# VHH binders against Adducin-related protein C1289.14, part 17

Target 1, 324 residues: Adducin-related protein C1289.14, of Schizosaccharomyces pombe (q7lky2)
Amino acid sequence: MLSKKFTPLSLKNAAKCINNSLRSTYAITGVNLTRGLATNSKVDPKTYAPKPEFSSIAVREMLRKSCLHEFTDEEVATRIELAAAYRLFGLEHWNENILNHLTAKVEEPDGTASFLINPYGLRYGEITASSLIKVDEDGNIKHPGVTGDVFGINRAGYVIHSAIHRARPDVKSIMHNHYPYAAGVSCVKHGFLELAQTSHQSGPVTYHDYHGIVVDKGEQKSLAEDIANKDILILRNHGIITAAESVGAAYYLMYQFLAATEIQTHASANALGDMNNLFIPNNKLVEKTFDVTREKHFSGAKYGIKELSAYMRLLDDLDSSYRT
Short names: E, the ipSAE of ESMFold2; O, the ipSAE of OpenDDE; V2, 0.75 times the mean of E and O plus 0.25 times the DockQ between their complexes.

## First folded at step 9 (VHH; framework vhh_7ocj_1)

Design w1 (from o4 with Y104W; at its last look DockQ between E and O 0.01; V2 from the best seeds 0.00; counts 0 for: pae O 12.7 > 2, placed apart)
Fold by OpenDDE, look of step 9:
Structure w1 (fold): chain B 324 residues (1-324), chain A 124 residues (1-124)
Amino acid sequence: as target 1 above (324 residues)
Amino acid sequence: QVQLVESGGGLVQAGGSLRLSCAASGFTFSDYAMGWYRQAPGKQRELVAAITSGGYTRYGDFVKGRFTISRGNAKNTVYLQMNSLSVEDTAVYYCAAETYLRGWIYDSTQFDYWGQGTQVTVSS
């Protein structure tokens, strides 16, 4: 039974047809989808502020800086004192939000006067010596401090200060606020009543009639006339000004006056709407108390010096950053 | 006893200069604001210049930069440099001391101590 030798057919030919498949150069038109990454500027809830330049991060960065090396020792001292006063106002809630102003005069090397004022936008609790802005008598910025380029100044508010500084070269510091008790006193016809011993220490007051927001230079003359030689100016329907020969004096005068207005408020409330229920000291008694306090450094130092110094020590214990 | 002694007054021609001095004694000079007042015949006493213990100054409206007040605490003396004097500046000039510690006073009735005055006469 025949063993038919099935011959192994030849594997050769399968090589060739590696067909040249057309490298369709898909020109990947690189649609440079430069999709402008719309930086989906997703609001970062941790850092968001209505304006980025006013953010906590931005402000803190500014306030870390010091420019005190650029100034004379006298100016540095004034800056520190004024910054302290701002912090104290903030601590006592004497200021209306970010409004109001405390100013201090500084003498330039050429003998001209400049003035320090707060950046318009900082909380009083944020004010540092370096953050204070130096301006001329017209409110032009001479030195922005570390924050002035961002915040600027309240020019309208400075008009009042400028007027008084021009009229009163004896005044180094002016402080203004709208403290509710004091503003209340400014809204009544009988004005300030020296009802208590505290009230007798603040000294004489003067008044300026309300003419709206002081933006006009025309108001400067009237302000100068009204303040005259007094250290306390009550702006009717507006607020209070203290003016004094030092930052400490202006501060302490403000303290005494505001305390007096609180007393007046409480006394008035207890009087049940009848002035006859008030014990009103006579002017001679008031003057006697004032005279005693003015005689030969009643406190053992110039007016306001011990008082500001004491509370600067408090600030140092709480937050000494006002010094930089 | 408190004493304020003025000196430096006299006769000067218009356009001339005088320097008044007031020597203070009997009190702590550095604690007081010092001032100069003047009184012409038939006129009220008016502020010429004052200087606080802190060295801040104020001048009467008529001064117009012509006068300068200064104090020398080491000598217990206050000075008034008067330049460009006119006939209208003829008056008795008084030195005054004030115990106010807060700052400025204009009212002559508020000063605690007064000198006897020195005559300044400016001739045409």
Scores: ipSAE 0.000, ipTM 0.257, lowest interface PAE 12.7, mean pLDDT 85
Fold by ESMFold2, look of step 9:
Structure w1 (fold): chain B 324 residues (1-324), chain A 124 residues (1-124)
Amino acid sequence: as target 1 above (324 residues)
Amino acid sequence: QVQLVESGGGLVQAGGSLRLSCAASGFTFSDYAMGWYRQAPGKQRELVAAITSGGYTRYGDFVKGRFTISRGNAKNTVYLQMNSLSVEDTAVYYCAAETYLRGWIYDSTQFDYWGQGTQVTVSS
């Protein structure tokens, strides 16, 4: 599936998305051209950007730097894994422009928890281990990463992650997107259907009702209650979240679940919109499949470890800069 | 109505110390990165120190370990401890805050709110 994203067609679609994003950002953010001396300024076509700090030259200069020497070996490993996950999301087009977020927990030497998240303003394909921003539970920046002079975090997007991290100390990584098939499933009353063998491997899901784009303290509490002890949370009318004990597990669970939602979309269309035309397996069969696939010895490693490792090798073949 | 009020400036002999304070109001202080800038007569405003909402600090190259920025979130106040002062440190010192949700900015063109400044004068 990742290989399909490297075809000429998928690259053309990526370029289209990038262009639309720049136009939207320029219009929506109200780029601060009036804060400069724009009336008398000469536009240099080689260096022009809507804002100099956002230019390719400025951003790439920051991304060449490494701050990894400042962190423990465990944090460095987590940063590399999470940066890889961001790159893989970008290649799969599981992201929306620069929106959505992936997080990973880091335990500090003093026993407190911190969390890694992308700088708001970088494409997923630009993320490096050093560019990840470290925040406390409340989203306060503990380490800005190498782009922190220019990009902070999207605190509104972080709130969903922090609510779940607070409730689930066993979770190391939380991943979220609005991928169309998953978002489509989030919009139907019957929800996710465990139709095919691929679907059965994702495991049980839970749901959270839509409360608007602003997440207050009441919704933070209900997010925590709704996910309970599950690994997949469907945000109705919105998207989905995976939460897992490792970055690899959260990534691979996302991969499997998104594939399952695409299967459901096709199956529903083939059924002509009538659930009575679907063969829906009984829950005992589904639970058995899930249990078998999650045994340590089924793949020879814990869930997601081999799968992330394989795709990190893919990234290394393409561009290993996420390791910086 | 955002307000940043600096205090603690004054006249000090070379080699001496001062502690600057900046009291903030009109926003959720713990969410913002804070900074100190200075401007000497005839010179551009330059970064002295900045501190993120989570406590990560950065200093201008000229500081060379002499100054320390800190924040007291309970008091909505950012501090600058200035030690080993020299005549070259004479300037007006400004407190600055970046707009909510940008995280971290210490380039003077990016800070949204500025205090009125406090004069620091170092005598030889």
Scores: ipSAE 0.000, ipTM 0.434, lowest interface PAE 12.0, mean pLDDT 81
ESMFold2 (binder alone), look of step 9: mean pLDDT 81; pTM 0.836

Design w2 (from o4 with R102W G103S; at its last look DockQ between E and O 0.01; V2 from the best seeds 0.00; counts 0 for: pae E 21.8 > 2, grease 27.9 > 24.2, placed apart)
Fold by OpenDDE, look of step 9:
Formats: C-alpha cells, structure tokens, sequence
Structure w2 (fold): chain B 324 residues (1-324), chain A 124 residues (1-124)
C-alpha cells in the first residue's frame, strides 16, 4: 500500500521572468512632491494617505495626464469605451471595491492582440482612458498608462480573462464581477433560472466549478472548455463573467444578466422555498425572445451600442474625465 | 513660438517618389501625434497619414500602401515617404500636430498646429 508522497511543486521559479522588462527610462519626472509644505507634523490631515503614492494628490496628478496621443484611433476609442464601462460599474456598484476586472482586446499594428485592464488600486470611478494598462496575453505590461507604474495589475484576476480571450477570438471584451445577486445564483445547485423577459434577453449561460483562485494554466484550460461558445459564464461560488464582441455588448449583457439575477432572487424569495410557486417559461419562449432581441438588432444598432452610448452621455454630464 | 516647417515638395513625374519633411519647434514634440494632410484645388483638406508619439500609424484610404509616415523624435521631425505618385496626388501638403487622434472625428479642425504647406505637383 505504497504511500505516494506528493512532492510539493516548488513555487520558486515564477519569480525570475519579471526582470527583463525594458526599463523604458521614461524619466518619471519625479513630481518633486517634495514641495511638501514643511509642516513640522509627520501627518498632514489634509493630504495623509496610508501610502503617499496612493494619496489623493498623487493619484490626481497622475490622472491629469493623458497618453492617448500614443495610440491608434481604434485603441483610443476602445480605451474610452472601456473606461466608461468601468465608471458605469462603479456608479452601479457592480464592482467589489477595487477588485474585479473589465478587459478589452486591442489589435496592435503588427496584428497581434493586446488587452486593456484596470490599474489595481484605482476606484472604478477614477478610471480614465489613459489610466488603463495594456498587457499581452500573458499579462505582461506593454504600456502602463498613466498609473500602471504605480498600481500595476492584478495578475490573478487577469488569468481568467486571458484564458477566455485566448479561447474566444471573437470576444473583444470580458467583464467580471461578484455582484451579490449573481454570486448568489452561482452558489445554488439549480443555477440561473430564466424567469422573466429580462432573463431571456441575456442568452444562454454556462458554468464553471469552483477550484479556488485561478492561478494556473490547468484552470485556464478548464475555463476555456466550460465557456465554450457562450457569452455568460457563471463561476460557481465566485461570480459572473460576460464575454462579448464589443465593450458595449459586454456591458449591456452584464446589465441584463445582473438584472435577471435580481429578478430571480426576488422571485425565489416570493416563492417561499418552493419552486412550484415559480412560473418558469418554457425553452421555446426563451429562445424566441432571445432571437428577437439579439439576432435582429432589436435596438436598431449592434447589441450594447445604444445602451453604452446612452450611459456615456450620462457620464459626460456627471464627469467626463473618463475620456482622457 | 510653435512652428511646423514643411520641405521636400516639388515637381515629380508620375510613378516617381518624394520625401516630405516637417520640422517641428516650439512645443514638446514627443507629446504630439503628427500628421500630413493634403488639399487639392477645389477639394477639401484630407488626411494623408498620421503617426502617434508611440509610432502607431493611420493612412488615408487613397494611400493604399504607397506612402509611409515616420517620425524622428531626436530631430523633432516627421517624414512622409511618397512612392508611386500619380497626378491625383497633386496638392498642397500640410504638416499638422495634435495631442489626440480620434477614430470618429478626423476633422482637420482638431489639430492644434499647422504648417504653411508644401506644393507637390505630379506631372503625367
């Protein structure tokens, strides 16, 4: 009865590859933040932050800058849309604090794909087009934006996005969150129920079993297999992913799906623990609604375009800084 | 004072080549996208080529691979290599500088700075 000693695979080797990042000596003109008013006090109540680099003063200074002139028109557009999506997530409180991620694919001039992702440390309400970080498929930073040198990216979070982007070349944008209603759906055996017209518009969903924090290639493969050709992936005991052909589509899909999960939550509560109290539409009706709303460009534009545009106008009225 | 000074224009025979240069001064060159526009008599000004500070390029639809825009940051100069020129390419070519390239509004009005232009004449 030979006790096969599972030798713990030494986590050591992942550290080395970080080094050769091209020190583009962008002389960070050290904002001599040293014009610190010699206030004799170690702590200035007006400017204090747990880390000075994360202070309001420091972050605002970074966000005043624009690097959009460095990119193609297409990338600039993508950055603005993605920044808008981040702001909207923030406005709706769809994000878990500074966690979660929205990504968008950018085609480089050489034909390769890069991806935009948020700096890990900004509030979603602070995200600007220039603040977005460009990474390759492996999560290496290609362009830090105006804040990436300070905040970096959440690599663990990007692993999920990377897996799906690789598996789905048709997908331009991926959005992930832990919205409580959606996460609730991810924690029950029956999963998502298409109970209302709103639910029918989001389309088919797929599931991925919980394996903890996604950090390895094995899990990436599993994710790719599970999402298949679907645009909604429910990560069991975790959260939700929308994947779509545009930032607008991914955003609106998230909107619809989250709304559907709220409906499910309310309906379930009203059902008093008995599924027999729920009116569950048949699959034919669900499919019909989906076809009408998605295939025929029901809105008069591509899915998500009018919806994102409308709320970009809202953002413009509130704070247009996301555009720079 | 901001200056964009074009050079390299002139008369060339169809099928020939020209290289335009634009020397920039009076602003931080690295912070700007640079572009070439052209205006033929009786026609609207149109984008020929643009290049961001990061080296990303865009071309007008008529270029069809014939022209190449490049920039020399060390010399604060933007270049337009024009090959396979045709009579239709006859125009005044203008150098321009802007901080932003917008996908939807390539309106010449968005450029911050313009050169005086250089005449390019292509003979049959």
Amino acid sequence: as target 1 above (324 residues)
Amino acid sequence: QVQLVESGGGLVQAGGSLRLSCAASGFTFSDYAMGWYRQAPGKQRELVAAITSGGYTRYGDFVKGRFTISRGNAKNTVYLQMNSLSVEDTAVYYCAAETYLWSYIYDSTQFDYWGQGTQVTVSS
Scores: ipSAE 0.000, ipTM 0.281, lowest interface PAE 12.4, mean pLDDT 85
Fold by ESMFold2, look of step 9:
Structure w2 (fold): chain B 324 residues (1-324), chain A 124 residues (1-124)
Amino acid sequence: as target 1 above (324 residues)
Amino acid sequence: QVQLVESGGGLVQAGGSLRLSCAASGFTFSDYAMGWYRQAPGKQRELVAAITSGGYTRYGDFVKGRFTISRGNAKNTVYLQMNSLSVEDTAVYYCAAETYLWSYIYDSTQFDYWGQGTQVTVSS
């Protein structure tokens, strides 16, 4: 099993709500229930949701709508690419339920920058180009997307992205997750090791120490300092960030780096936890492999563009609704 | 304006040697793959040697170890050392620059820039 499976929170909350309702009804009326929930239940098993606005019917109705006509061609393209990245994270199980975030910068007609992020409450598999919320640098909503009456953004989660976007004007897209192999590497003192050809293709990394779940203004400054000019930031005891000039590039780096951390995890186990049992290549070999990886290929396309395009075709075969 | 200027061509006796140079300007030389091609009268242009920005080299089958391509990134220059020359090596030699790595025999790479060529003539 490669995918991490999560227990749905909705089922747990639904059970609690139903249980409380039955206790209240029984106590007030004094009626003795000889059969289960059917005689006192207002719950329709076919349509129940913990809140009507969170129901499949309500959410699907919002997600069928498009607001793309309201945006520039550049923003529409960026929304489609970022929505595709969310869908791919969901397919690969790189997300942790609804909590993590991917962002992309868009240029407004007046020359200012805005940022796209997922609505807090949607699974990555539900994201569409029109569902993405547009915010300013501070996280204030500029356009709520098609679900904005129900779902806003997770401001706490956005702060990490905002700190890096401010410090790195060259970065268009930032992607973050807690993928177990990468999170595991973030928990060891030796950190990421340049072990295999796959590892060398991700490029140099930097580190940021764990400061807890709240990112204050001081930590925002140190995040910017710690990522420096690198594209990959390991958040010790937490996870990883990729930051790149395009959505495709940020996705490509995430793919390469997560694969590299999985290789390291297996290599460390095969070495019985002893670094002396690892063949660690010298820096010249690592640099050579990285340099070759970053050169253009045939068509002149930057890294990540062909990769994202190929997997967008996979998404189209499965469910093209991310384009809405 | 991009320029590739070949030098070092000329007349040489069979069995002799020549060193070709190509000075490049108007682009970031260290980011480009460089190559030498040749064309004899009545024949198609063919790859002689190529070198990536990272120093990996490739040679046409007819070279058979006689030629060596190298680059001086600090001088923005690519070189072709040609030894054991024969009359079959008589051709115009062209310098070329490309951002793409030539990685497969069946795939073509279109070079972005070409020089004007230098004549190599082998007598005897």
Scores: ipSAE 0.000, ipTM 0.093, lowest interface PAE 21.8, mean pLDDT 79
ESMFold2 (binder alone), look of step 9: mean pLDDT 81; pTM 0.826

Design x1 (from r3 with A101L K108E; at its last look DockQ between E and O 0.03; V2 from the best seeds 0.00; counts 0 for: pae O 16.6 > 2, placed apart)
Fold by OpenDDE, look of step 9:
Structure x1 (fold): chain B 324 residues (1-324), chain A 125 residues (1-125)
Amino acid sequence: as target 1 above (324 residues)
Amino acid sequence: QVQLVESGGGLVQAGGSLRLSCAASGFTFSWYAMGWYRQAPGKQRELVAAIYRGGETRYGDFVKGRFTISRGNAKNTVYLQMNSLSVEDTAVYYCAAGSELLFEYLRETGDFDYWGQGTQVTVSS
């Protein structure tokens, strides 16, 4: 039966006349009263810095802060150790002004590696655990710490560290400087000489030729090839790198090596320009000394652990601020 | 202590297949590239396959698609699936661990820190 044709109700076009209320755009002629009061801001001799963000006041304010609560216990420990190493470098004047770098690897919760590095602009004596910047393998800042937003990192310097960290997953810490005695050794063709018992403790050294400022992937490749599995890399005409399984090991290795280069410098001077005046121990003796000191845990702890710990105690006596 | 322990080797007929395994311990497996090398009697050790941290792979020229390297990070194990084996594939197969860059740049020299003891693979005609 009856197929009632439901007539589609004609939805009337209620064209509601949206009254164009003429919002009188009162062009508030914002009198740019930015009259730049050229405040003849008289230089305050007590607070003046070439850049205000790098002033004593600004830097102290940054360094008063701690961000350690944001990190794992393992990272906190690494930060403290690395900060200590920076302070120790500063105390010994191993660093070239605000240049050079010490890095430490941090394992993230997701299993990736991050790296800690110094803010580019702090004195080594100012570095704190919280001031250290966390970066990825490419040098991108993952966490700026308390100073990284202002100072950033030296990317060129990090290229060397990045290359070695990538090549050496066994390495936790890398330290680089231009200590004059060591740099001197890097400038001579015969390189490092195993002249003294101190020298024998540092272990085998490798060399990397000078190609200018390390900025590209090609140089990274060559660095990886040259360092291979060794812990000391002499950058010819440049400086020194130590690479080790811990911050303490890298630090103490640097200590030993730098001491050895000083000995070499003094010995060379006393040799009066004739290598035949040097007593050079044979390789067997060198290896024996190395084995006794490095392989048998001569210190009763892992390499560098007692040494770093001892000098952390010194830092605590002098200025414990590196811990925050 | 770092250990690499190979398994899965043995005698197989030409055209057959083997799957080698290398169990790794004593280091952070995910940080290392892993590889397989082989050494036949009277020949130099040569790269068979490498697998990098990101899963990228490289193979020796002789492999020609016959072998597949894989890694199981959860088990700290690297595998080598070998198919279409020939008599020329007879060798001791070694597992190696090294940095990604070392595998990239030093794989030809085989200057790695960690090696297994090797597993014998014999392919009969």
Scores: ipSAE 0.000, ipTM 0.217, lowest interface PAE 16.6, mean pLDDT 86
Fold by ESMFold2, look of step 9:
Structure x1 (fold): chain B 324 residues (1-324), chain A 125 residues (1-125)
Amino acid sequence: as target 1 above (324 residues)
Amino acid sequence: QVQLVESGGGLVQAGGSLRLSCAASGFTFSWYAMGWYRQAPGKQRELVAAIYRGGETRYGDFVKGRFTISRGNAKNTVYLQMNSLSVEDTAVYYCAAGSELLFEYLRETGDFDYWGQGTQVTVSS
């Protein structure tokens, strides 16, 4: 599934970490082909994996470690929040397998910006604060976290995030997925429709045309132009992006918008595919509802904080390991 | 207070061009579809062009590729570039904002929430 373009660099750094982990793994889980033939050694059902370096025991050993002591208070807080968001995406099944990505910006002591992203190879449900990889704007690894020497980043997936982070210094967190209802809305000419109260709370959207899997320099510029100063970008024939001043805000927007696209899907089906069967909301009421819920009663940087906090308590009840 | 203010109208020779602009204020511009309608004396308003929030466009059949609608969301402005004008294009042109859901039903008068005061376009032969 991995692009050949990303594999060589990840394998170079991963090889150093794998050597130490593989000695422990082979002592516990290994079926040696020569030992299996000569000694009748058999597969250990508790520890077998298709590739030892990606096995449960190897990965769990890395994920038990913490590197949080190496970072500033701001970065530690951001890592915990982003790890929580990954876990919540996994619980909601908003991720596509191990694909797609969430990012968050941190300010380094020297004044430069760095960005956190998931290791490419972990499920969203496995992400911890220490497993997040820190990269520069160009995607070069500045700190691999506890698993990054085995797993790198998905470079192709990061390019969309870097394009927006460069264009929007006010944005701390960018979230992207291909959730089927949102991807479906991205495929229709009329786009997103604010049909119900939930839809009105998500806010205005903008659009970007599909140019294929690889985002070149020209598309990076048009991506930045298309999102402009908005918080929700629909990638036509692809998926969606939320971009906000905090991890909580980006998560809130994703939650509201994905729910709204599901409502639109149901409304369209109930209308038997005929727009004449829809009650069309008054746009003045749509704007008023958005103003009440987002702009006039909740400040931008403050929205999403209570929501993320509430769901972090849910995560703590289920499995607080994202805090590691 | 919601306002739509048209500009760019006037007198033009047949075959000539005009560019209309409509500056919007008092509402979140990027949430609305925008359109241009026209009305000649003794006739009903008719759709000239409409543009979706995401940039998709629709034109009245009489336009025949001569006009182009565009929008600048950062500038809260919608534009109509009119080329190859003929005497039949003489009318008052109105800017409108409203629901995207009814674009296919805008062949005649639209069901738009907001309308401008209009700008006169007069094409001389």
Scores: ipSAE 0.000, ipTM 0.329, lowest interface PAE 13.1, mean pLDDT 80
ESMFold2 (binder alone), look of step 9: mean pLDDT 81; pTM 0.839

## First folded at step 10 (VHH; framework vhh_7ocj_1)

Design y1 (from r3 with E100Y; at its last look DockQ between E and O 0.04; V2 from the best seeds 0.00; counts 0 for: pae E 17.1 > 2, placed apart)
Fold by OpenDDE, look of step 10:
Structure y1 (fold): chain B 324 residues (1-324), chain A 125 residues (1-125)
Amino acid sequence: as target 1 above (324 residues)
Amino acid sequence: QVQLVESGGGLVQAGGSLRLSCAASGFTFSWYAMGWYRQAPGKQRELVAAIYRGGETRYGDFVKGRFTISRGNAKNTVYLQMNSLSVEDTAVYYCAAGSYALFEYLRKTGDFDYWGQGTQVTVSS
């Protein structure tokens, strides 16, 4: 029962008199003989890069930083997913060196659309959520991420993506590459053949004629017209574009299409130049398969969600730095 | 319902031009090879032009560069531009769709899925 009244000990005011000792500022006029040490900047073999700003040391330092706290949860999620897609492209060698682009749409709080794109100069294997650059519809940088001030963006490449994003508000993500099997299909007049079940899952394809390197906004209209409502655009003599409602969908669509083009390549080779040696399925079968796999949510989730999630887990096991 | 609706036919003078259109509906247009056939009175139906879904084209031997087939996937339409028409080109022209990517395969097998009702082209001397 006993109510022992613990008396609050009065912590005394120790007024430490910090003595103002007047350290006499002897102005030693040290003649800074800044001898211009010609720093004979001896090339350091361990750290040398053709440009110091693109060195391993510089890039690693940038990529250690995170700016994710500056964004909404939705944007953070999109950044992580897109970064994962970049890493996966790199892992599979779907990208041509530091070229090609994957983009994702971000809805700003004011209702405007922004887009995420890679810094032009990073390997796909180096891409992180914070490294992605946010741009407007015209390719102006809204947020440089942690590397964008150094690397910038490939504006020419963004022209294609911008055109499609503008024309297709239903599209959240666009992916482009020059994967050899797909590029090969883009160079033949008969185009893509749905020869195997894998090929039937990707859906209808459309084509865009080659007019050279896309540098002009005039090409944007033709691209928009050609893609129409399709999710796969074959750029003749160039490469492939997938456009879809999510990063996962765009990724998985790319996977399926590239696999399909590889199958077509192998089948064509095995046919020994004779079309009669190919089993060509009719479009009824193709449509049936597409209906089951895309419209009916055969996987139990939205298209590409399980597929991207599975390989995000792989990335987590290999290198989770894409999340930062 | 699947429909192929031809238009653009009519009467034209020799040396003149016509542009035929075939509007397709009820199927995934971009997956189909498209073609134009013609049938003159008392003659067999013959291939005028075909276009694969990838864009490769084939022409009948009588075309000799006078006709051009094209497709607009955005509009689900196939076109036949006919120039330098002659009296011999008088026929009913039919639009056709095949469920194979390669039209030559369809031609060989005879496995055409859909046909239009045809449009009359008459070339006067």
Scores: ipSAE 0.125, ipTM 0.606, lowest interface PAE 2.3, mean pLDDT 87
Fold by ESMFold2, look of step 10:
Order: sequence, then structure tokens, then C-alpha cells
Structure y1 (fold): chain B 324 residues (1-324), chain A 125 residues (1-125)
Amino acid sequence: as target 1 above (324 residues)
Amino acid sequence: QVQLVESGGGLVQAGGSLRLSCAASGFTFSWYAMGWYRQAPGKQRELVAAIYRGGETRYGDFVKGRFTISRGNAKNTVYLQMNSLSVEDTAVYYCAAGSYALFEYLRKTGDFDYWGQGTQVTVSS
């Protein structure tokens, strides 16, 4: 298969998420005992938060709700897939705290396009299908999801997604992160090297120069031009973006490309600091491997479908709440 | 301090031959794909030849087997041997270096990290 298995670290992170959920349950029930012993405390240790609306109790109450009945079957499917991708990013530590974003396009019944994105304030591990916020191209909220009154979107973070979605009608999903190996590749002049089979399967990349965190109108145009018709964009000195025709495809590309950057890092180190020691692949073999990867025959299904499906089963074994 | 310095240009009679060289410095030469581009008067810059890090080569359609690109990694130099020259080969020839893994990304001027200043090739009838 094209998918790589979760590492021991990924399994430990998944177990930690499960343990945190169980511990949260116990913490809620245990506070009653603690309160009975405190004579002068006006702060309830079980429920305290810097702001009441951000508390675990308040947020969990919102996340138990579902708004999926309000949407078409196609949008519900997309919401579940994107929520799964958020959970998988969280398990792999591909997220940067709560700052990064994944988006997916949905078609409204009237033929217009809308976009799903995470509430700014939730961890990727907290995302549910109903928590996703629906916005228009400009980031104006069309449906706030179950937490949208408390957590809006990060407009600055959405701008780069909007620029690409606007320029690429064929793209359904855009994913972004600052994974250390990919960010490291973005910082070196030689860029990404198609060294191993995994590297060849991720496909060709393009580059966009670092212009800081804020993306103005001029940079939005250059982003669109730089990604062109490619699926992987390296943001120099920053990170990477995958853009694909489905959530599964965007996730697959991210998985494969991040693995490829890890391989490059190890290969460069094994070359003893001398790039002349690298075994340079034939470009015709690279092109052939890429072409085979993108057709159904290679895996028996369109790329990304089997991979996302397999990892959704992993999520279901660990915590299926992303489906809410 | 990256530098690409072309040499070997000049005036050549039609049917003649010319060898261009491009000396590279300021980066790890073997890590980059190298290319030759040309820009004729009134035309857009176009790919003449490219050589990938592993030695694979590609040529513009107009070359028709007349030109050969090669590289000497020990000398940090890329070469273009040009045979059977015609007046239509008159142009400024530019050396370029790019880190892209696939040669289709070495076809646009925006795909290259570094460029030389160019050397004039003039073919007389």
C-alpha cells in the first residue's frame, strides 16, 4: 500500500488522546469530592477556565451537539472526511498548536461554492463534522457550526486557502502544515529532491517565496500563479501545502510528501554532508512512478480513497466522535 | 556569491560550429540541473538544452540533433556544443541553474534559481 503505518509515537499520541478523554471524565466526576473538602475556595478547580465560554464544560456541551441534519448528504460526507483529516493531523502532530488550517469545498444546493474550515480555538483532536465552520470565498461565515458563536475562523490563516480555491476550481481540499522535515526542506536552496520511490509517488512540487504571515492581494495572485496546476506547493522558509480533488487525495499527498522529506533529510545526512554522494535517480523513472500513482489501477481505487478509509477505521477504533 | 559565467560566444559562419561554456561558482554544482536558454531578437526566451544532475538530457525541438549539452562536475562547468549553425540560431545564450528534480520544471525562466548574463552568438550567411 501507499499509506505508511502509524509510528510508535503516533500510537502513543492516540493512546494519550484516549487517556485524556477518560481523565477529563474522571476530573469532572472527581471535582465534587474536591469541592466538599475546600472551605475557602471560590474557584472551582473542576470548571475553572480563563474565560467561562472556553471552559471544558462549555466547549464539550457544544461539541456534543450535531447540526448535520441541516446539510446535504454530500456536505455531511465532506464534513466527516475533513474532520477525520483534522484528527489524523492531530495524531501525527502535523498541526501547529491551533494555528494551521485544512479546508474543503462543498457545493451549495443553489450551485454556489462554500468552504469548510476549523473553528479557531479548537485543537485538531476536538474537531467534529458539526464543529466545522462554513464560509464563502471571502471568509464570511455562512454557517457557524456548533461552536461558531464562541470560535470563529482565523481569517489570516484562511486567506492562503481562499487564494488557491479561487484559482483552482478543480481543488476540493487544501491542507497545510509546518512539519519539521518539510519546513526544513523549504529552508534550503536545493529544495525538494525526488530521491526515493516515496518521493516519486508524491509528485512534482512548486515553490512560493516567503512574504511573512500576512497575505495581501498581490501575494494572493502570486500564490495562485506559483501553484499553477500542481498539487504540492512548498512555501519557502515556512511549510507546505497540498491541494487536491478530494480530502483523501490531499491527505494522501501530505502523508507521502512528509515521508519523502524525512527520507531526504536522512539521505542528505548519510551523504556525509556531500551532496555528490547522493544516488541521483533517473528522471524518466520518476515520471513513470508518479503517473502510475495517480491512476486507479495502481491501488484499485482513486488515490487517497483507500488511505483515508483505512485511517478513518483507525480513528473509529480510537475515538469516533469526529463523526458527530 | 553565486556566479554563472558564459563564454565561447561570437561570430560564426553558417554551417559552422561553436562551443559554449558556463563556469559555475558559489553553490554545489553537482546538486543542480543546468540549462542553456536563448533569446533571439524579437522572440521569447526558449530552452535550448538541459542536463539533469544524473546526466539525463533534454533539447528544444529546434535543436534537431545539432547541439549537445554536457557537464563536467569536477570543473563545475556545463557545455553546449553547437554544430551545423544557421542564421536562425543567432541569439543571446544564457546559462541557468535550477534545483528542480524533473526537467519539465526547467522549461520556464521562472523555474531557475540562477542565471548568467548571457553570451552573444551571431551566425552569418
Scores: ipSAE 0.000, ipTM 0.192, lowest interface PAE 17.1, mean pLDDT 80
ESMFold2 (binder alone), look of step 10: mean pLDDT 82; pTM 0.850

